# VHH binders against F-box/kelch-repeat protein At2g24250: the designs that were tried, part 20

Target 1, 374 residues: F-box/kelch-repeat protein At2g24250, of Arabidopsis thaliana (Mouse-ear cress) (q9zuh0)
Amino acid sequence: MAMKKKISTSSIMPDWSQLPEELLHIISTHLEDHYFDAVHARSVCRSWRSTFPFPSSLLRQSYSLPAFPLESKDLCCTLEKVPLFLFRVLTPPDAADASSEYFLGGLGQDKSNDHVELPSPLQCSVKVNVPGTEPILMNMLDCQIIPLGHKYRLMIGCNPEEYSAAFLPLNEQGGGGEFVALLDCTDLFLVLRSTEMRWIRLEKPSTASCKELFTFRGRFYATFFNGDTFVIDPSSLEATPLTPHIDSNFLVPSGNEELFLVKTDFLRCRVSRLDEEAAEWVEVSDLGDRVLFLGGHLGNFYCSAKELPHGCGLTGDSILFTVGSRNVTYPYKYGVHTNKRKAEDNINCWRSSRENRVLFRNRYDPVLSFRVER
Short names: E, the ipSAE of ESMFold2; O, the ipSAE of OpenDDE; V2, 0.75 times the mean of E and O plus 0.25 times the DockQ between their complexes.

## First folded at step 4 (VHH)

Design c03 (framework vhh_8dlx_2; at its last look DockQ between E and O 0.01; V2 from the best seeds 0.00; counts 0 for: pae E 16.9 > 2, placed apart)
Fold by ESMFold2, look of step 4:
Structure c03 (fold): chain B 374 residues (1-374), chain A 125 residues (1-125)
Amino acid sequence: as target 1 above (374 residues)
Amino acid sequence: EVQLVESGGGVVQPGRSLRLSCAASGFKFSSYAMHWVRQAPGKGLEWIGNIYYSGSTFYNPSLKSLVTISRDDSTNTLYLQMNSLRAEDTAIYYCARGPTYKLWTGRSTDAFDIWGKGTLVTVSS
């Protein structure tokens, strides 16, 4: 084992807790839209904490729903909007072959009551539940954090349910309030319109199990393990086959900007984008600044390279598969040469690069939570 | 009672083939993606690959030429065929049930990580 010492400096640090409130307020206006910078600022001291609001995007939002029709009891039913993040665990600077290690999951405020005030750095810690172990408490200052958007989950009574959910707000801009929710309940779909607050049963359009359920450009998309894919209109609830027809492994929305189709045998991938005007899938060799995360239990996601910390081991124009129980994955890149010369004629595809090994410590198990001072 | 039981392990000479089985019970096997994972002595867990309901298989790229995963939904059985075995393939091999997309549970103190007890494969001459 190499024995390494922490990097040190001979400087004397100022006492930031003495910064006047007026200057703290100015700083707080510059942290808007930088959610974890606001959380880090709140960890400096009580003065900073009182000045910087807790970011609303890190709080879970709940929607009250009518009693669930697949249950004989009339228990309360809520739909939770859970923010999702990658947490990169920082490797010591002097590690020789450090890999990028991540925890993937949703975040929530730890609402447990603690009458003892925690020290400032520990007040903004992340609690991670790894199956079969005690919870791990990580200081947020030791993590790089990458936002992934949101996922929705159904709660019946006090218990989370395993049903997948897609949530579609009906407002194109500002003043949102109306929504449609679609739940995959294995044998059928359930639909809720906020204007009626009544569950509607919808027969599945395929005999196979539903693989993915997501929204894109104001409509629901349901993919099935037999390759069927349907587009469901939120108003009429009509399900139509996605045109053109596909038997893809993965569909990945990039916001409302693009819908990607990834076909893969995990040796190589081919990627296409949907050209709705031409009604065709157009093969692409460039994802721009996107990193696609495919195959985890949380679904398929992307992040922008603009949100990637320097040296995190992830770069734009990449595909990462999060399928399986192993903790190691490699980014797929376009045009990567193989180690064996007989395979060089297949460079017009996406292949594992092996140059930027990525470790996922928690890919499809419990949602991360963190403690926040009350 | 959900259960996964691996079998077919043992001692095998380098260059030979071996087929492992995983018998599943207590759940709708046809609804889940199934995985094979191994752990060599003194090493961490290594994902081998999985298979979806459609029969689509996905493999660790470094092992793809060595292994084949299949399933038989009529007998609730998952298989791992390993060819051209090497000494570094000595490991305990585990069958695991993966979560599906529709089984999102969020943070859970009751998370299920269903694994078999494993079967030992030793590659030696």
Scores: ipSAE 0.000, ipTM 0.180, lowest interface PAE 16.9, mean pLDDT 68
Fold by OpenDDE, look of step 4:
Structure c03 (fold): chain B 374 residues (1-374), chain A 125 residues (1-125)
Amino acid sequence: as target 1 above (374 residues)
Amino acid sequence: EVQLVESGGGVVQPGRSLRLSCAASGFKFSSYAMHWVRQAPGKGLEWIGNIYYSGSTFYNPSLKSLVTISRDDSTNTLYLQMNSLRAEDTAIYYCARGPTYKLWTGRSTDAFDIWGKGTLVTVSS
């Protein structure tokens, strides 16, 4: 009875970290147009990281603006364009908790001389430095990086203070590089036109503090903490109210396609889209594949659920609302029956789903980290 | 093969109702927003309305009172109920698959990636 030794062909995965530098160099030249692949390549090991440059397209772009006159001193002004991404960190398959961790924020080059050796042989890990926290080693293997657009901020002074700003390029087709910048300066707005290259004072249309400045389809939008919302014409600088005074509203641009208004009392949400032709808000009960992120430190964002891994806990037609005080984010779904309240609750609204919880781990710039708990 | 097939068209008298069907195959029907579009003779495409995953419907304001869109995901079928038909409703009616991200396409049909061959509806006395 010949015991057939089951040769367990341990499929020895080749150690790709041992690729010759010459080959890595060749590969790097072919990834110039594939910046996300370059990011993944940099996550393989130290040698790969050294060979594959950080993609320039993912770097923060800075623009020098005219000095801002404050208190008799001309302060240097730099406009920073910050690319924002959503990416998921894969948990090891043996991890008992099927929870998925997400990061929202910018990707940057690690300038730290701390030659942290990435674990061998091939873990595809990247060290992420979050201010105020210990560095986190992130596994980037099969990680999806989803671009969310850009945020602009203005840095003023030698000890640069950050100000919220919106940037609107003009005449994109003509290559002329014309732009209008809108700056939130506590008590007033400041506007800079590229044609004039001087700061102009603009009265705020609200007495409340500005919550967010952004651009959508060639106009500025300003939200305020008192619920005021205005659209500002970049040419005339006239501000027009978009919504009646509502205590809690969120505007979420979905690229150039749709602008959403989310009204919330924390228990329920109503979502409307802007019909620009009719100049009215139209209530919607479906967001398609869109996932809206609301209430975060970085502002309001959207992503497509199609780009998210299966089973990640995030699905289309969802709103993730961050309740500031508790560092907890709740998913909202349309027509969800909340066990607690009987038959009389109008099902025609967005409600918090208890099934999935999103716990924010860190809210500090540049990276927001959160975990989706099942 | 991804396919949409319209049915239920024909000749109908003014004032009557008609229900069109669109059978989908080759894709996960329940995961897509579906649209109805029509083209009258000598005219451009006119968006009628759509239905999304959740069952939410949107209609062309000009047609809202006359049409109802529904879907049955179990049979992969889209429906268009038309009431009080008029001569001006004579057209080829198309079902189309729309993008998952666009909530309202009243202005443009360019985002539709799959079309049926259409079914002719003729309203005549």
Scores: ipSAE 0.000, ipTM 0.247, lowest interface PAE 14.8, mean pLDDT 74
ESMFold2 (binder alone), look of step 4: mean pLDDT 80; pTM 0.818

## First folded at step 7 (VHH; framework vhh_enristomig)

Design x1 (from b01 with D56S Y99W L101T S102V W104E E105S; at its last look DockQ between E and O 0.10; V2 from the best seeds 0.00; counts 0 for: pae O 10.7 > 2, unsure alone 64.9 < 65, placed apart)
Fold by OpenDDE, look of step 7:
Structure x1 (fold): chain B 374 residues (1-374), chain A 121 residues (1-121)
Amino acid sequence: as target 1 above (374 residues)
Amino acid sequence: EVQLLESGGGEVQPGGSLRLSCAASGFTFSSYAISWYRQAPGKQREWVSTIYSGGSTNYAESVKGRFTISRDNAKNTLYLQMSSLRAEDTAVYYCATEWDTVDESDAFDYWGQGTLVTVKP
């Protein structure tokens, strides 16, 4: 009975840097629809980075718009579409520290680094700039990338000032379709339709300053600092108020699936979803696999926790406030029992879980940076 | 001992402006975030604004665009410039420090005595 010597194939990790260029090219052609894989590939080594172009889908798209008439000068207008991502730095499984680092922000290409050989073993494809700190080089092999959607910015003038804008594509099929843009100006809204290519003045439906413009299911939404919220039809440009009027509310679209309203005093939260058919807000006790990021300078966002590994510190059915007086927070969960609160407290609300402590390093543009301690 | 002393409160008409100050002592002022809170009669204390050690600022939605928080580290003083004041802004205003503590209590470690702001015609 010949004992088959289990040849412990010492899994010598092959040096992938030595992969022939021809093979790399073949692989590159197959990653065209897998832009995040391409990003990971670019982080392997210099030769890989040179072979795999930065995915165009991850780049900021710019649209030239008609000149904006300001006083006596026509100013150039550019609409920028900025893709937003959540980056998670992966910790080695053996790491004693059960913490995870996250970055939320835009992704761009640094052309200056394309030809630079980075020291082994770190081959970086992304540089994170946190204000007040040295740039962090991220190896995408050790990074999880989660798309969060897009933010639109309107840049006006030679020294571009940024204006809040919402962009609504009317024909999603194909890069060159019809669109409507809504711009927040000081005293009024400006609307641009691609078919007309002229700015149309629109009276603001509120006397307060506009807080945020976004789109959901083919409509514009405008929130104001006084708690006013309006839906604006892109065709008629009619504004319809959404009730209730609450000062501390957050609206967050979850793609095209659900629009959530979060009412909060930061101690307790109530969450509702919009029932478009009934034109009513329906209170919910479950967000599914969604993690809501609320209050950031970048806007309100969501991510799917299904894309996150188990034990990473963020779980579905959670709300994370990125605003507040403290640089520390916790995910809010539904039905949390707090030991300190008298039995009379309505548990039918969202409260701080006091689990998985979140430490913010930076809350401001261009990148939200935070750590989750498990 | 950490001390916070608010000043600058008073009576103003709607649409008016007021500047509050908070003198801080007993800690390295420049190293910490400091916040304004307010409490209206019969209401809970609410957060107004925070300025972080790096100079970044955050505001409650109700005051955003109207209030400006600032600090002078050389003077260990926190400021709140209030403009376009409304009746709803009537409250006792407090400055508070927040330490990076794992304390489960949502309580600030240190509060001032507050300064009253009254907005009335």
Scores: ipSAE 0.006, ipTM 0.250, lowest interface PAE 10.7, mean pLDDT 79
Fold by ESMFold2, look of step 7:
Structure x1 (fold): chain B 374 residues (1-374), chain A 121 residues (1-121)
Amino acid sequence: as target 1 above (374 residues)
Amino acid sequence: EVQLLESGGGEVQPGGSLRLSCAASGFTFSSYAISWYRQAPGKQREWVSTIYSGGSTNYAESVKGRFTISRDNAKNTLYLQMSSLRAEDTAVYYCATEWDTVDESDAFDYWGQGTLVTVKP
């Protein structure tokens, strides 16, 4: 059924490579629900590999677009959907160093020309390219893998562009793959509706540079480095200031359920959630099982700590800033004293916990790589 | 109780020099980063320089090349050597520290009362 890896044969274990294709098809229908189980099944032998399709959810999906209006070359223009994952390297329970290694980034097919035939235990591996180091080959069976959703990027020819993109799928009858895309192109926004396949130029509603571009509950949100925040309707393209207004350092959607506002001077921070019914930002002291990742090249997002084991160094109800030049930091938590001997600290804020030391190995494209030390 | 006492401020002509001192007590001085800040009248407090427990230093762009931070761990004293002073350097200068030198982004809840530096126009 769900085969995780090829193991050495013995007098007890049958040779799974001899199964008829009809039985392999039955097994394959049970793997559709588990992202990495299909990859593991493909590593059993050539017969299994030919029978199990590579899961489409792990491939980078592309959408063909009209010629990009800001590019003078006649190059192919596509929008690429990049799946994101958090990998936690599993450690033995008796490890002398209570450290956990993490990798976070987009997953894609290895396009290098130096592929080698790997033995079956290594065929379930990912190659991690950390700038300035040799590529790391990680066996996926040695990792806990947590999906984090997707990011979108514009490709002109075979090269990614630095333009931020937001992608809004449409939920209509007969709309197979209909969408609206919004791109931050420095001096203007570009909008494309898949039903028209024509670029629309849109003036930015602020004089500052755009900081973040995302979707929440069927609308686009654009934040700017001067603190301006606008909500853009995908149909009318009308930009209205976000209400209720509050100055923001970071604005973080948690699915379509919550929108968090994080204000910080990096010594302290305050977190609020949008209460749409009351039309106000409500300060919170609790993020539940969320770990917020703020300010990095992957944008602002959260990870659920429901699947994280106790003692791994990442816990819910915390904030990890990935922006800046410092290679060492700590998660921020609510109610932390600045000095363990001082009782007069203002603890109604989020502050460095000074526990579970985080050492960044890389925080820039292509992968966020860090170690957590307890 | 952590105590910080700044001294060495005064009046100086443009292009002149001053050396500020910060005497520290009530904590293990050698284990912590210590910083200088300044606040001009009617303006927000501004970071000037930090020296870390390992001896590395960092400076605000406005003072780089003109100011030198140093520490004497045997005397529990932080110094700021200021040279090529300008009118815009006129401010009250504060030293500040936090416990836990691995995270200089934490709040500084130990401040001195400051020492006034005045650079004549």
Scores: ipSAE 0.000, ipTM 0.170, lowest interface PAE 10.6, mean pLDDT 73
ESMFold2 (binder alone), look of step 7: mean pLDDT 79; pTM 0.780

Design x2 (from b01 with D56S L101S S102L E105S; at its last look DockQ between E and O 0.03; V2 from the best seeds 0.00; counts 0 for: pae O 11.2 > 2, unsure alone 64.9 < 65, grease 28.9 > 24.2, placed apart)
Fold by OpenDDE, look of step 7:
Structure x2 (fold): chain B 374 residues (1-374), chain A 121 residues (1-121)
Amino acid sequence: as target 1 above (374 residues)
Amino acid sequence: EVQLLESGGGEVQPGGSLRLSCAASGFTFSSYAISWYRQAPGKQREWVSTIYSGGSTNYAESVKGRFTISRDNAKNTLYLQMSSLRAEDTAVYYCATEYDSLDWSDAFDYWGQGTLVTVKP
């Protein structure tokens, strides 16, 4: 009885670098709607990188705006639309370390003329710049890419100073339609309407410094460090306060679907969604498939956990605070039972889950970097 | 190191008032909720009141309307204004903070040494 030695056909991964150029071209034509796949494709090897163009949708868009009416010199003003992404570094299934690495930031094309050939497989990599550390080259083949939306920045001057700005397109036509821009200046807001192409001065509705400007469902929202929050109509420029006033709050738009208010003392959180019809905040115990990132210098963001594999450490219906004195946190979950807290037995709030420990590597611009330990 | 030091306890007549203080150090006082507890002789320690970082307050039913919790973040001090004191309010009063340790191992309630309040005719 001849024991047939099961020749373990070591599945020799084909050298994809040897794929004929003609096939690469064909493949590239089918990736137009899948710009993330194009990014991955570019990461395979030099030949692939050459064949697959960097997706234009991932590029920063710049809009030339009228000169900023500053007292002295007409300074060049450019509005930049920066797409933000969450990158998850994939860990091998056999990795002993049950952790996931995440990077939150922009994705762009290297404009360096230095045709420096990167060693394979890093032909197409993302350079992660963490302040105080050497840049890390990350192979995009090893990453999941999750879009988080856009951040707008106003660049003023030759040595561009960055100003917080919100951009509101008035028509569905991306990049070329009517728009209103709201700029946070030191003492006032500036508004630019595309139809007028002039800056209009707008008094700030609060005496405090503006914390964040963003848009939701066709309106501007302004938050202030004192807890003030206003809705600003893009047409009338009328500011309406959102109540209640809360000292520590976070507003986070979930696309055009929901606007969430998170009230927190960092021990517990209350989450509400805006009911626009009723003009009231409705408390919620469920965020669905959403993971909220709150308190970072990059702003407040959300992502859908649907694109994340089970067990990756981040799950839907979670809040992650990226602000604080410590570099460690946990996702907040609703209804967490804490045996230690005798003062409040109310479980009808969001609390630290104490699961899936999050370690921040960097919490500041230009990249949020953190590890989730499962 | 987190330190809490209560003061202001003493003897008072029924219906009287007393103000307790708790001096806090070793943590960012303004960022955390801080609470008063009390323990009467032969009884278990019971929660009295909490003031949260945002300024919101909560009270035990037994003290509601009579006690007022407040904080001065600039002084890192917690206060408990007690009015309409009753014999049943006699206890050692403790301030406690839940230092939300990001590490389970540090999730300790920090307690002061306590200050005795005695309500006697």
Scores: ipSAE 0.000, ipTM 0.267, lowest interface PAE 11.2, mean pLDDT 80
Fold by ESMFold2, look of step 7:
Structure x2 (fold): chain B 374 residues (1-374), chain A 121 residues (1-121)
Amino acid sequence: as target 1 above (374 residues)
Amino acid sequence: EVQLLESGGGEVQPGGSLRLSCAASGFTFSSYAISWYRQAPGKQREWVSTIYSGGSTNYAESVKGRFTISRDNAKNTLYLQMSSLRAEDTAVYYCATEYDSLDWSDAFDYWGQGTLVTVKP
């Protein structure tokens, strides 16, 4: 309704800051389960910011831990849960190109300039570091924001440490706050149970360096660079080899519902889901409309393509490898042809689709940044 | 863009020492765990050692006490100090980040070309 032509009278926009408190509370009630809408509502003015609390699911959570046993001092330590998001930059309606810009990284109140009271337009901003440039302050209203999960970071005293960690909440009924944590430390694992609040030393089940730690259906999974994979029971701490042997692979939990195995072979991959009842891996040709993000510094994650608009360049049932030697790649899809060797083209696998070109601008800390072109 | 370039290999007598280097570029070196691997003729690649971004280290049993991994984050360089070398240490040595490339045109970019270490019988 705002017209940009010459007008003899001034253009007047509604002043949303003038809404009565009673109406703000009604709006707040309707936004309870839509936490990013709540963040956007907080950017309107101080009245809205006071009425709409910052969503607790976007806050970093910290867990106090006993002094770390591998440190020579009795230093207190904490385990921080850092939520992760995919940010899609909203394209202007008159966009000259069809490309979409994405950022993948963490978001939180406690590390940004946002904990300092600034003028309203800056209160909902995200700092984005692009190598070779000064940091960019991105307004959250310019982005679609899609949650991806979280990453744990260990702090010993005032020093951040980068031990691989897995965190298993216990007693999900009633929200008791009990947990078990597993850390990859040099030549051993360290285990902490919140019910005991003491460190337990655990010998690694493989001679190779640990690659990843994660949880699935109440158990820990540890993968190793030599291809070994073990399932570790959080109560007994017994490690069981995952059968069959998984060589040069990615394991990707989708909540506690599915565990995907992505098995790679140079130009192709195969995807299987775990059938625990049959004790076997079942090859699949779809991912339930998911996009998998594999191999980046933030770990292995997925998002639902239902949250992505058609034509944005990321589509369901695709795999984006966020690690690699080149800054240009393509998502992998099932059953697509390639022109590499036409006569020998086996389509019973996942391979580069060549449909939507991905250009990485930054692959590494602090944020993954990429552009998708068609 | 991402490059890992190994150097420092050569011929050495049993009991001798060598220092391998791996020059890294195109990524934030200080944020990643970096590993050494080796491959003797006709054998599978074997993990040797890893150094994590926080400076902690881990070693294969076959090299423990003889090899020392280190990094210089200011120079984006990974090192492997090898001492008390034995004939069985003869191999091509590769440095690698935690994940391999899946790009079909650059299958071994994260492993570089390697550097040959030959320990004379």
Scores: ipSAE 0.005, ipTM 0.198, lowest interface PAE 11.2, mean pLDDT 70
ESMFold2 (binder alone), look of step 7: mean pLDDT 79; pTM 0.793

